# VHH binders against q9usu1r752to985, part 4

Target 1, 234 residues: q9usu1r752to985
Amino acid sequence: TPEEFASQMTLLEFDYLKQIPSREWIFRSWVSRDSRSAVRNYINFSNCFTYWIINCILEKKNTKARTAVISFFIQTAYKCLSLQNFSTLMSIVSALNSAPIYRLHAAYKLVKAEDIICLSGLREIVETKKNFSTYRALLRKAELPCVPFLGVILSDLTFIDEGNPDVLDSSPHLLSFNKRHRLADVVADVCRFQSSSYEMQSNTDLQSYILHRCRFVNQDLSYLFDKSLSLEPR
Below, E stands for the ipSAE of ESMFold2; O stands for the ipSAE of OpenDDE; V2 stands for 0.75 times the mean of E and O plus 0.25 times the DockQ between their complexes.

## First folded at step 1 (VHH)

Design g12 (framework vhh_gefurulimab)
Fold by ESMFold2-Fast, scan of step 1:
Structure g12 (fold): chain B 234 residues (1-234), chain A 123 residues (1-123)
Amino acid sequence: as target 1 above (234 residues)
Amino acid sequence: EVQLVESGGGLVKPGGSLRLSCAASGGTFSSYAAAWFRQAPGKEREFVSAISWSGGSTYADSVKGRFTISRDNAKNSLYLQMNSLRAEDTAVYYCAASEWGYDSLYPEAYDYWGQGTLVTVSS
C-alpha cells in the first residue's frame, strides 16, 4: 500500500541520514569522487530511487496500468508529507516531473481528479523558486521526527564554503567568524534531525526489495525518454 | 539568476582529448541538474550528457564511453572530459542548468544557458 511503502521508505531514508557523521559536513567529504562517504551513499540511493520510479511507470505497456503506478506514487508522496519525510517526497515529485513521465498526458488523463489536485499541492512544496521557500517554511515548522531534503543542506553548505563577503571592506577575521558560525548552524540542525527516531515496525522484505531494485535500475535517461515516446507518441 | 560561462574549447586532432569547464554564478548550483549540448553548423542543438543534482549521469549514444560529465559543487562548476575525439564531435558546446535537479535530454527542460565554446576536431 501507499501507507506501508511510505513508512518503509521513511525508515530507509532516516537510516541513511543517521549514518552521516558531522565530520562529513565540515570537510565536505562527498566532493571527492574517491571518498567512500555516507553522504555519497545517500545521494546514490536517492538518485537510484528516483530512476526506479521512472522505470516502474515506463515498464507498463498499458496506459491504465501506467496510470495506476502514477497514482500509487502520488498517494505515497502525500503519506510521506504526513510523516514529514521530505526526502522521499522530493524524489517522487522529481520522478513525476521528469521529461519521460511528465509528457504522459494520456496516462495523466486517467488519474482521479483528487490525485491531480494532490500532485499540484505537492509540486508547490518542492518548488525551487525563492530558494525553496515553501519547503523551508514547512521544515521550520516540522516537529521531530523528520527527514529533511539533502539537496537543500548540500546547497547551503556550498554557499557557506564559497565565503562571499557581506560587507565590501570586512576584515578576513570577521569573514572567518561568520563562515564558522553559519557552518555550525547547519551542522546543528542536521544533528537535531538525526537525534530522533521513527518508531514504526520494519518490513525487512519490502526494504530489501526496494534496495535490490534500486541497485539494478536503468539510469539512462535517453533510453527512458525514447521508451516514453514509444508508449505515448508525440 | 544563474549565469553560466563555458571555457576549454579549442582545436584538437582526431583521437585527442579536451576538458570543457562551465562556471556557474549567482545561484544555488548544487541543487540544479546540469547538461552539455552541442550544435554543429547548420544543425539543431544535440544532447551530449547530463548530470542530476545527486550526481547521476546520462550520455548520448554517440559519446558513451568517450566522454565523462562531472560536477564540483564547491567550485560551482560542471566539466566534460572528452576523449578519443572524432571529426563529428566538431561543434559549439553549451552548458545548461535546470532548477528541478533532475536531468533531461531536451533543451526545453533547462532554465539557464551559457554562450557556448567552440570545439574543432581536425587534422
Scores: ipSAE 0.000, ipTM 0.141, lowest interface PAE 16.9, mean pLDDT 80

Design g13 (framework vhh_gefurulimab)
Fold by ESMFold2-Fast, scan of step 1:
Structure g13 (fold): chain B 234 residues (1-234), chain A 125 residues (1-125)
Amino acid sequence: as target 1 above (234 residues)
Amino acid sequence: EVQLVESGGGLVKPGGSLRLSCAASGRTFSSYAAAWFRQAPGKEREFVSAISSGGSTTYADSVKGRFTISRDNAKNSLYLQMNSLRAEDTAVYYCAVDYSLYEGDYFTRDEYDYWGQGTLVTVSS
């Protein structure tokens, strides 16, 4: 069910988050090609999961079956909002917004109006405009437990490390205060999120299934787009 | 439910001292920036002082050298020691905490997610 799947994804995502030691944030250990970092493992899982969703939709040759899978993931993403699991939410919407999936007009026409309205709201949350402002506002209001989106954390750390001349302020004191404490704030917030726990029963069979399927998923976007065209021609 | 409760306000004569306290409940704030803002009748709410999770402090020009912000993470509390008080310091003082992963402008009201109800400070003879 979407509810159970959302719960198990939340436990999996949270487990990946909990395994990241503070040193990786400080030293950006995931950028090293020879490093076996917890951040890199989480990035790999997130990417594999996103592509697994794309593959699940495209493996359905029948339009009604494809619609059912799309509806399942829309409902799962909505349940993730209730659990404050923004990571899985981002992955699902990213998959649904991917070129191979976004173009499936026939499948989307069969999706219930209520699910389409839901998806439109979810798309607003993941909008990248104004530096993820909608997502950041939701994260600010979130209570523990919560799973933040790793991509925004990584982006912020890269910005801190490399600087950004486009970020201007008329007060040098404001820039100095904000910039100096940004790394400390990011690390502190991650530690805060890691300190809590979700009180949900683990379904080890479902979790193992997800992890196994993610490991073997096709991540060739060109191939997946061609498959999309074969299922629903232009 | 996060709640911030200010205390320590009152009537004090010019040149006097007062210590404000802010107690946070519902969530620890040791990892977050906290600030004091104030609002005089008929005026906008203005920044007074901020402290980072690591203890770095900043102050509005009008209070530098007279006010000291501090925190006690074990007690989940924020303090503002006010010395050499002036009539212009008369205002309702608000405690604010930024429970955010994203670093904001610590001097802007909109960067703070949670606010107390305020405590009144009157400086007069």
Scores: ipSAE 0.000, ipTM 0.105, lowest interface PAE 17.7, mean pLDDT 78

Design g14 (framework vhh_gefurulimab)
Fold by ESMFold2-Fast, scan of step 1:
Structure g14 (fold): chain B 234 residues (1-234), chain A 125 residues (1-125)
Amino acid sequence: as target 1 above (234 residues)
Amino acid sequence: EVQLVESGGGLVKPGGSLRLSCAASGFTFSSYAAAWFRQAPGKEREFVSAITSGGSTTYADSVKGRFTISRDNAKNSLYLQMNSLRAEDTAVYYCAAGPLYDSEFYGTASSYDYWGQGTLVTVSS
């Protein structure tokens, strides 16, 4: 079901989040590909999950079956919103907004009006306009437990690192202090999110199924777009 | 309102050079990865080059060594310096931006949220 799937995704996403040590945020270990990192593992999982959704929709040979899968993920994303799981929400909406899926007008025509209205609202939450202002406002009001969107955290850390050099000729102590203070604030926020817990029962079979499927998903977007065209020609 | 506006396209002879510019507004450009894509007549849109917020670059094999991507975060601008142009470089060039954090997505068009209207580059003689 959408509720059960949303609950299990929330537990999986939260486990990935909790495994990230503070040192990775401080030293930006995900930027280097020389060594493995928990951030890199989480990024890979999120990407695989997004492509798995695309593959799930496109594997259905008839329009009504594609509509059922699209409706399932819309409902799952809405349940994620109620659980304050913004990470899974971002992944689902990203998949539905992808070129191979967004163009499936015949499949979308069969989606219930209430689900279309729901999807429109979810799209507003994930809008990148004004540096994710809608999402950031929602996150600021969110109570724990919560799964924040990793992409915004990584972007903010990159901005701090590149916008505030470690040393400045005129005032190296002052510049170093300012950069450290901003970095400490972001790390503290992440640690706050990591300190909470979701009190939901684990479905180990479903979690294993999701992890297994994500490892073997086709991530060739050009191939997936061609497949989309074969299912619904122009 | 988010906008990406390309400029600098035109007609150039084989072996010539051209510099494309993209002006960003309505979002914090410096926090976003940016890319150039192109679409030749009758063909699908293809990746050309991408640059992270920090300035790390990646290039399609077909343009590596000939094209250089760069950015100026203070001016909210993205650039593409194109040298040793060939007839097969003829295309509409698009500027794109997205909150990308992994290089695996830089070459994928659907990964970018913001797109310009495109600027035409014709290499002919």
Scores: ipSAE 0.000, ipTM 0.122, lowest interface PAE 17.3, mean pLDDT 79

Design g15 (framework vhh_gefurulimab; at its last look DockQ between E and O 0.74; V2 from the best seeds 0.00; counts 0 for: pae E 15.1 > 2)
Fold by OpenDDE, look of step 2:
Structure g15 (fold): chain B 234 residues (1-234), chain A 124 residues (1-124)
Amino acid sequence: as target 1 above (234 residues)
Amino acid sequence: EVQLVESGGGLVKPGGSLRLSCAASGRTFSSYAAAWFRQAPGKEREFVSAISWSGGSTYADSVKGRFTISRDNAKNSLYLQMNSLRAEDTAVYYCAAKTSFYRGLYSPAEYDYWGQGTLVTVSS
């Protein structure tokens, strides 16, 4: 069920989040290509998961079947929202917004109106307009436990780092406490999220299945788009 | 808590047009999915249209192509533009709000807040 799937995804992604040590946030270890970064590992999973969704849809042999999968993920995304799992939500919506999937008009036309409305709302949440203002507003109001969207966190950290000098312009020998404070605030927020826990029961088999499928998923967007064209010609 | 107040109802001839408004107060309207329902004399309350936070909308088959639902979050208002009105459109129209923008749009039970209704009469 969408609910169960959402629950397991939430637990899975929350584990990814918890595996990120504080030092990685502070030192931005993900910037280095040579570093074993928990952040990079999480990002890779998220991307793979998005592509897995795309593949799941495109692997279906007929429009009705594709519709069913689309509907499933719409509902799953909604459940993720209720669990305050914004990471999985983002991944699902990204998949549904991807070029190969977004163009499947015949499939989307068969989606129930309620799901379409749901999808529209979800799309609004993940919009990048005004620097993810909608998402950020939801995150600010979120209660623990919560799985934040890592992309925004990383963006914020990058923005702080690049937008602020490490030292004061007026005194190059002095560290910018303002920059440090801003970075610390973001890290503190992340740590807060990591300090919580979900009460749902873990299904390790399902989680392992998802991980396995994601690992070997086709991530060639050009190929996937061609496949989409073959399923629903222009 | 949100309060909803409908307006714009009245007498109109068949083929005519009418625009209903629903003003929300107490909380920001953007936090809710919204819908219009109607209840004709001796009939059950039925779904007319719903709109999500993002503006996605759905309609009952009986009003599709004739009615348009819209919202203005800045004004905390919901609207229903009714064109090509028919006698069978005669009913008390209710504005409704749901905390969630998502699933469960067609059943009155899904909505948490209701207005008092505005009467629309279509008669020659």
Scores: ipSAE 0.033, ipTM 0.383, lowest interface PAE 4.1, mean pLDDT 90
Fold by ESMFold2-Fast, scan of step 1:
Structure g15 (fold): chain B 234 residues (1-234), chain A 124 residues (1-124)
Amino acid sequence: as target 1 above (234 residues)
Amino acid sequence: EVQLVESGGGLVKPGGSLRLSCAASGRTFSSYAAAWFRQAPGKEREFVSAISWSGGSTYADSVKGRFTISRDNAKNSLYLQMNSLRAEDTAVYYCAAKTSFYRGLYSPAEYDYWGQGTLVTVSS
């Protein structure tokens, strides 16, 4: 079900989050694509999961079956919002907004009006314009437990690094203090999110299924787009 | 595979404007997220702006309000309109594209395809 799937994804995402040690922020261990860091493992999982959703939708040969899968993921994303799992929410909406899926007008016509309205609201939450302002507002109001979207945290760290080098020649002492202070704030926020737990029961079979399917997913976007065109040649 | 070629760089005075273009060869570029990065002399590559295939955009704080990223999927092209240019905008500008859906990770390591770069010099 959407509820059970959302719950198990929340446990998986939270496990990835809890494995990130504070030293990775200092050494930026995720920057290398070949990195074996906890952050890089989480990024790789998130990307694989997003592609898995795309593959799940496109593997359905008839329009009604594709609609059912799309509706399932909309409902799952909405349940993730109620669980304050913003990471899975971002991944699902990213998949539904991908070119191979967004263009499936015939499949979307069969989606219930209530789910379309829901998806519209979810799209507003994940909107990148205004530097994720809607998401940031929700995160500020969120109570623990919560799974934040790591991409925004990584983006903020990048801006901290870029701003500081640009003005390093202007009062280096003050700049170094400011950079350390901002980094400490990010680390403290992450530690706060890591300090709590979701009390849901683990479904190890479903979790293993998700991890296994993500490991072997097709990530050829060109192939997936061509497959989309073969299913709905519009 | 996708090949990216930048154009439109050059010498411009402070306060001036330039429009950078990135032409993609390959039929699937419209399906990719795309970005502009820049590298100033002696510095690492830094994020400038990114755009999703559907047109959703984000900007580095240093360029927000001055630069505008856009794309024309029918022409397989990406653009960066740069207004109110400053000396600190001097850099080689790179067009990049990725198949990764991990949004908000503004790291060069996430991009699969890169252009050769175009030089933008802001000085008198």
Scores: ipSAE 0.126, ipTM 0.566, lowest interface PAE 6.0, mean pLDDT 82
Fold by ESMFold2, look of step 2:
Structure g15 (fold): chain B 234 residues (1-234), chain A 124 residues (1-124)
Amino acid sequence: as target 1 above (234 residues)
Amino acid sequence: EVQLVESGGGLVKPGGSLRLSCAASGRTFSSYAAAWFRQAPGKEREFVSAISWSGGSTYADSVKGRFTISRDNAKNSLYLQMNSLRAEDTAVYYCAAKTSFYRGLYSPAEYDYWGQGTLVTVSS
């Protein structure tokens, strides 16, 4: 069911988030290809999951079957919003907005109007305009537990590092102090999210299934777009 | 914390057009889903059209192709353009708003804020 799937994805993503030690946020460990990183593992999972959704839709030969899968993921993303799991929500909407899926107009035409309205609202959340202003407003209102979108966290940490020079003619200790203060604010916020828990039963079989399926998905977007064209020609 | 006031109702002949307006008070209206409902004498309130905060819209089957919902977030306003009006469109039209999508769009019970209504009469 969309509710069970959303719940288990939330638990799974929350476990990934909790695994990230504070030192990775501070030292941006995911940047180095030479080191292992819990952040990099989480990024890889999120990308695989997005492509898994694309593959699930494109594997259906019948337009009505593709519509059913699209509707399932719209409903799943809506439940993720209710659970304050913004990470899975972003992944689902990204998949539905991808070139292979966005163009499936025949399938989308069969989606119920209520789900289309829901999707329009979800798409606003993922809009990058004004530095994710819609998402950030929702995040400020969010209670714990919450799974924030990793991409915005990483963007903020990169901005602090690159936008806060350590080598200028001004007082270097003030630059270092400001950089450490802003970094501490971001890290404290992340630690706040990491310190809570969801009150939902784990289904380890379903979580293991998701992890296994994600590792073997086709991520060739050119191939997936060609498959989309064969299913719904222009 | 949202007040809704409808206007633009009146008497019009079959085949005519009418534009309803809903003025909202409160800057949070742009974050809400908004809808038009109508109630004919002796009937239950029924769904007409809804629009999300991002501009996606849906319509009841009975009004598709004849009615157009729109919103102007800068003016905090919701509109319903009604064309090709029929006698069966005679009703009190209500503007409504809600903050959540999880309870559906089609049931009056799911909406948190309501206007007082504006009467539309379609008669020769």
Scores: ipSAE 0.000, ipTM 0.177, lowest interface PAE 15.1, mean pLDDT 80
ESMFold2 (binder alone), look of step 2: mean pLDDT 82; pTM 0.844

Design m01 (framework vhh_8emy_2)
Fold by ESMFold2-Fast, scan of step 1:
Structure m01 (fold): chain B 234 residues (1-234), chain A 122 residues (1-122)
Amino acid sequence: as target 1 above (234 residues)
Amino acid sequence: QVQLQESGGGLVQPGSSLRLSCAASGFTFSSYAMHWVRQAPGKGPEWVSSISGSGGSTNYATSVKGRFSISRDNPSKTLYLQMNSLRPEDSAVYYCAKDYEFWSGSDYFDYRGQGTQVTVSS
């Protein structure tokens, strides 16, 4: 079910989050393409999961069957919102907004009005305008436990650690203090998120299935777009 | 089919200026933040500068702030890095980089180009 899937994704995503040591923020271990850092593992998992959703939808030859899969993931994303799992929410909406999936007009026409309204609201949450302002407002309001979207954390670290403030400041002492303070705040927030836990029963069979399927998913977006065209021609 | 093609590098003297260009194709250019990253011989990659998809926000590494300027021309799908007051320590291969397709505004990237060599030597 959507509820069960959302719960297991939340536990799985939270496990990836908990594996990230503070040292990786300092050394930026994920920048290297050869890196086996915890951050890189989490990024790879998120991308594989997003592509798996795309593949799941496109493997269905029948329009009604594609609609059922789309509806399943909309409902799953909504349950993730209820669990404050913003990471899985971002992945699902990203998949549904991808070019191969977004264009499936016939499949979307069969989606219940309730689910379409739900998806519209989820799309507002993941909107990037004003530096993810809607998402940031929700995260600020969120109680523990929650799973934040890693991409926003990594973005903030980039603009703090190696960037410069937009206000010109000739004092090196003040510049160093401001950068260290902002970096410490981001790291402290991550540690705060990592310190809590979800009280849901683990389904190791479902978690293993997800990890296995994600490992072998097709990540060729051009191929997937062509497949989309074969299912619903322009 | 994402492709990034850097150009504009070369051998220059300290205090000189260079303008790097990056021609992008295979994705909706204006929808993604873009980055310049450099790698000196024997060192890991170092983030240099970032620009938002709209061009409304820019950020710079402390080592280049006030000397380098990042810009983009979305209609031509081109990213630029104007480098002024070049120093020997700026010598590196400079790479244009695209944010991940499903993620934005990060210093890690989905794809980078082949790079363009900048050598600052007397």
Scores: ipSAE 0.015, ipTM 0.248, lowest interface PAE 7.5, mean pLDDT 79

Design m02 (framework vhh_8emy_2; at its last look DockQ between E and O 0.05; V2 from the best seeds 0.00; counts 0 for: pae O 14.4 > 2, placed apart)
Fold by OpenDDE, look of step 2:
Structure m02 (fold): chain B 234 residues (1-234), chain A 123 residues (1-123)
Amino acid sequence: as target 1 above (234 residues)
Amino acid sequence: QVQLQESGGGLVQPGSSLRLSCAASGFTFSDYAMHWVRQAPGKGPEWVSSISSSGSTINYATSVKGRFSISRDNPSKTLYLQMNSLRPEDSAVYYCARGDEYLGSYTPEFDYRGQGTQVTVSS
């Protein structure tokens, strides 16, 4: 069910989040392409998961079957929202907004009106306009537990790091405490999220299945788009 | 066949500006996100910027944010990169690349790129 899937994805992604040590946020260890980076591991999973969703839809051989999968993920995304799992929500909506999937007009026409409306709302949440203002507003109101969207966190850290000098302009021998405080605030917020827990029952079989499928998913955009074209010609 | 042709590169002094163009053909340009990537000698490829198919979503690498501006014209099937305040470290071959941009993704994906245009920033 969409609810169960959302629950397991939430637990799975929350585990990824918890594995990120504070030092990695401070030192931005993911920038060095270190394979040991927990942030990079999480990013890789999120990307693969998005592609997995795309593949799941495109693997269906008829329009009705594709519609069913699309509907499933719309409902799943909605459940993720209710669990305050914004990470999985972003990935699902991203997949549905991808070129190979977004163009499937025949499939979308068969989606229930209520799901279409739901999807519209979800799309608004993930919009990048005004620096993810809608998402940020929801996050500020979120109660623990919560899985934040990592992309925004990384963006904020990058902005702070690049937009502020490490030392004071007037006194190069002095550290910029302003910059450090800003970084510390972001890290503190992340640590707050990491300190919480979800109460849902873990299904390790389903989580392992998803991890396995994501690891070997086809990420060839040319292939995916061509496949989409073959399913629904222009 | 898919074709991407970059132009606008050259030798310029630090602090100067360049505008790169990429002419696309052989596919429906408006259906794809587009990217700029660059590669300096002895270094691996570096993602620079991306723009969604509609132009509504734009992203930049930290190293170029605030200095570079990506844009596109779908009717003419052209991608642009305005580069301001150029630095020696911006020297590289710049490639236009076709690929989809996913909102939930952290690394842009692309499948085709052009032959590139050389950008050299030197005093």
Scores: ipSAE 0.000, ipTM 0.226, lowest interface PAE 14.4, mean pLDDT 89
Fold by ESMFold2, look of step 2:
Structure m02 (fold): chain B 234 residues (1-234), chain A 123 residues (1-123)
Amino acid sequence: as target 1 above (234 residues)
Amino acid sequence: QVQLQESGGGLVQPGSSLRLSCAASGFTFSDYAMHWVRQAPGKGPEWVSSISSSGSTINYATSVKGRFSISRDNPSKTLYLQMNSLRPEDSAVYYCARGDEYLGSYTPEFDYRGQGTQVTVSS
């Protein structure tokens, strides 16, 4: 069911989030390609999951089957919103907005109206315009437990750390003070999210299935888009 | 904060070539995948091409494969699209978009911020 899938994805994503030690946020350990990083492991899982959704839709040979999978993931994303799991929500909407999937007009035409309305609302949440303003507003009102969207956290940390000082106008002490204060705010928020718990029961079989399938997913964008064209030529 | 500025569009005849540029600022350009997206009048956005942060992975939409070439210059923080053998159906506003390599390549529509550059292919 969409409800059970959303619950188990929430537990999976939360486990990934909780495994990230604070030093990785502070020192941005994921930037080095040569170092082990819990953040990079989580990023890799999130990317694999997004591609897995795309593959699940495209492997269905008839339009009604693809519509059913799309509807399943719309309902799953809506439940993720109610669980305050913004990470899985973002992954699902990203997959549904991807070029191979977004263009499947025949399949979308068969999606029932309530699911289309739901998807429209979810798309507003994930809009990147004005620096994710809708998402950030929802996150500020969210109570614990919550799985925040990792991408915004990493983008904020990267922006704080970007180094293009104006040699003529910049003061090293002023820049260092502002940088440290902003860094501490982001890290404190992440640590707050990491310190809570979800009450749902684990379904180990479903979680293992998801993890296994994600590791074997095709991530070749050109292949996936060509497959989409073969399924719906227009 | 994040700024993307597209340029290089124009009015050309079918079969012509154009080179688009995208100047980036306000973020570490070399940490991000980049994309080209186009939007024709009265149509939704259409993905054109993607390039990884290092430039080592490149993808094209089937409609432009073999005609368009994406590239980037990380030191100058600039993304390029070489468009050859232009057709009337390539007419659109072209946007560059930042993809976060940490998130996945399929979210370029959420990070574009430029005005775009108009490409018109007409007799």
Scores: ipSAE 0.000, ipTM 0.254, lowest interface PAE 12.7, mean pLDDT 79
Fold by ESMFold2-Fast, scan of step 1:
Structure m02 (fold): chain B 234 residues (1-234), chain A 123 residues (1-123)
Amino acid sequence: as target 1 above (234 residues)
Amino acid sequence: QVQLQESGGGLVQPGSSLRLSCAASGFTFSDYAMHWVRQAPGKGPEWVSSISSSGSTINYATSVKGRFSISRDNPSKTLYLQMNSLRPEDSAVYYCARGDEYLGSYTPEFDYRGQGTQVTVSS
């Protein structure tokens, strides 16, 4: 169900969040795609999950079946909002807004009006306009527990560090007072989010299913767009 | 080490054009999506445009669509932003950023950016 799936995604996302040690923010251990850091693992999972949603929708050859999957994820995203799981919310809306999925007008025509209205509201929350102002306002208002969107944290960290790294074999950057203060604020926020917990029962079978499926998902956006065209031609 | 170096900014009049370049080193450029992000004084960073690793998928912010053009040259490891019909509101520091593919309506995750190049549009 959307409720159970949202609950298990929340526990899974929160486990990824809890695994990130503060030293990774200081040393930016996640910068390489080959990195085995906790941040890189979380980024990889988030990307795999987003592509898994796209693949789930596109594997359904029947229009009504595609509509059912789309509706399921809209309802799941809404339940994530109730759980203050902004990470899964961002991933689902991103998948539904992707070019392969956004264009499926025949499938969307069969989606209930109430779910379309719901999706429109969710899209407002994830809008990038004014530096994610709507999302940031919700996050500030949110009480623990919650799962913040990692992408905004990573973006903020990147823009705190004004410059290229030192040349190979040089000492680490020495940050200005203002940069150290802003870095400390980000680290403190992450630690605050990590200090809480969701008191929901784990469904190990569902969590294992999600992790297994995400590991083997097709992440070729060009291929997926062509598949979208074959299912619902222009 | 990952390095991104922007160039091409300057002071221009409204309606003018500029071409920004970003030289990348320290990683396999052709394996990464690349992005342009800008930040105006007193504002947060704003995503401008993205291009997939192969160059086949391109996206633009609504505010620049039809005026700006992103491109890349994988052999030379260079990212470009052609800016036409510049407006005062385009004034910002423009950053070249490495990140994941842009999948839709929200900003992709950036793992590195350059120092930026200043663009000022003033009459």
Scores: ipSAE 0.140, ipTM 0.557, lowest interface PAE 5.9, mean pLDDT 82
ESMFold2 (binder alone), look of step 2: mean pLDDT 82; pTM 0.836

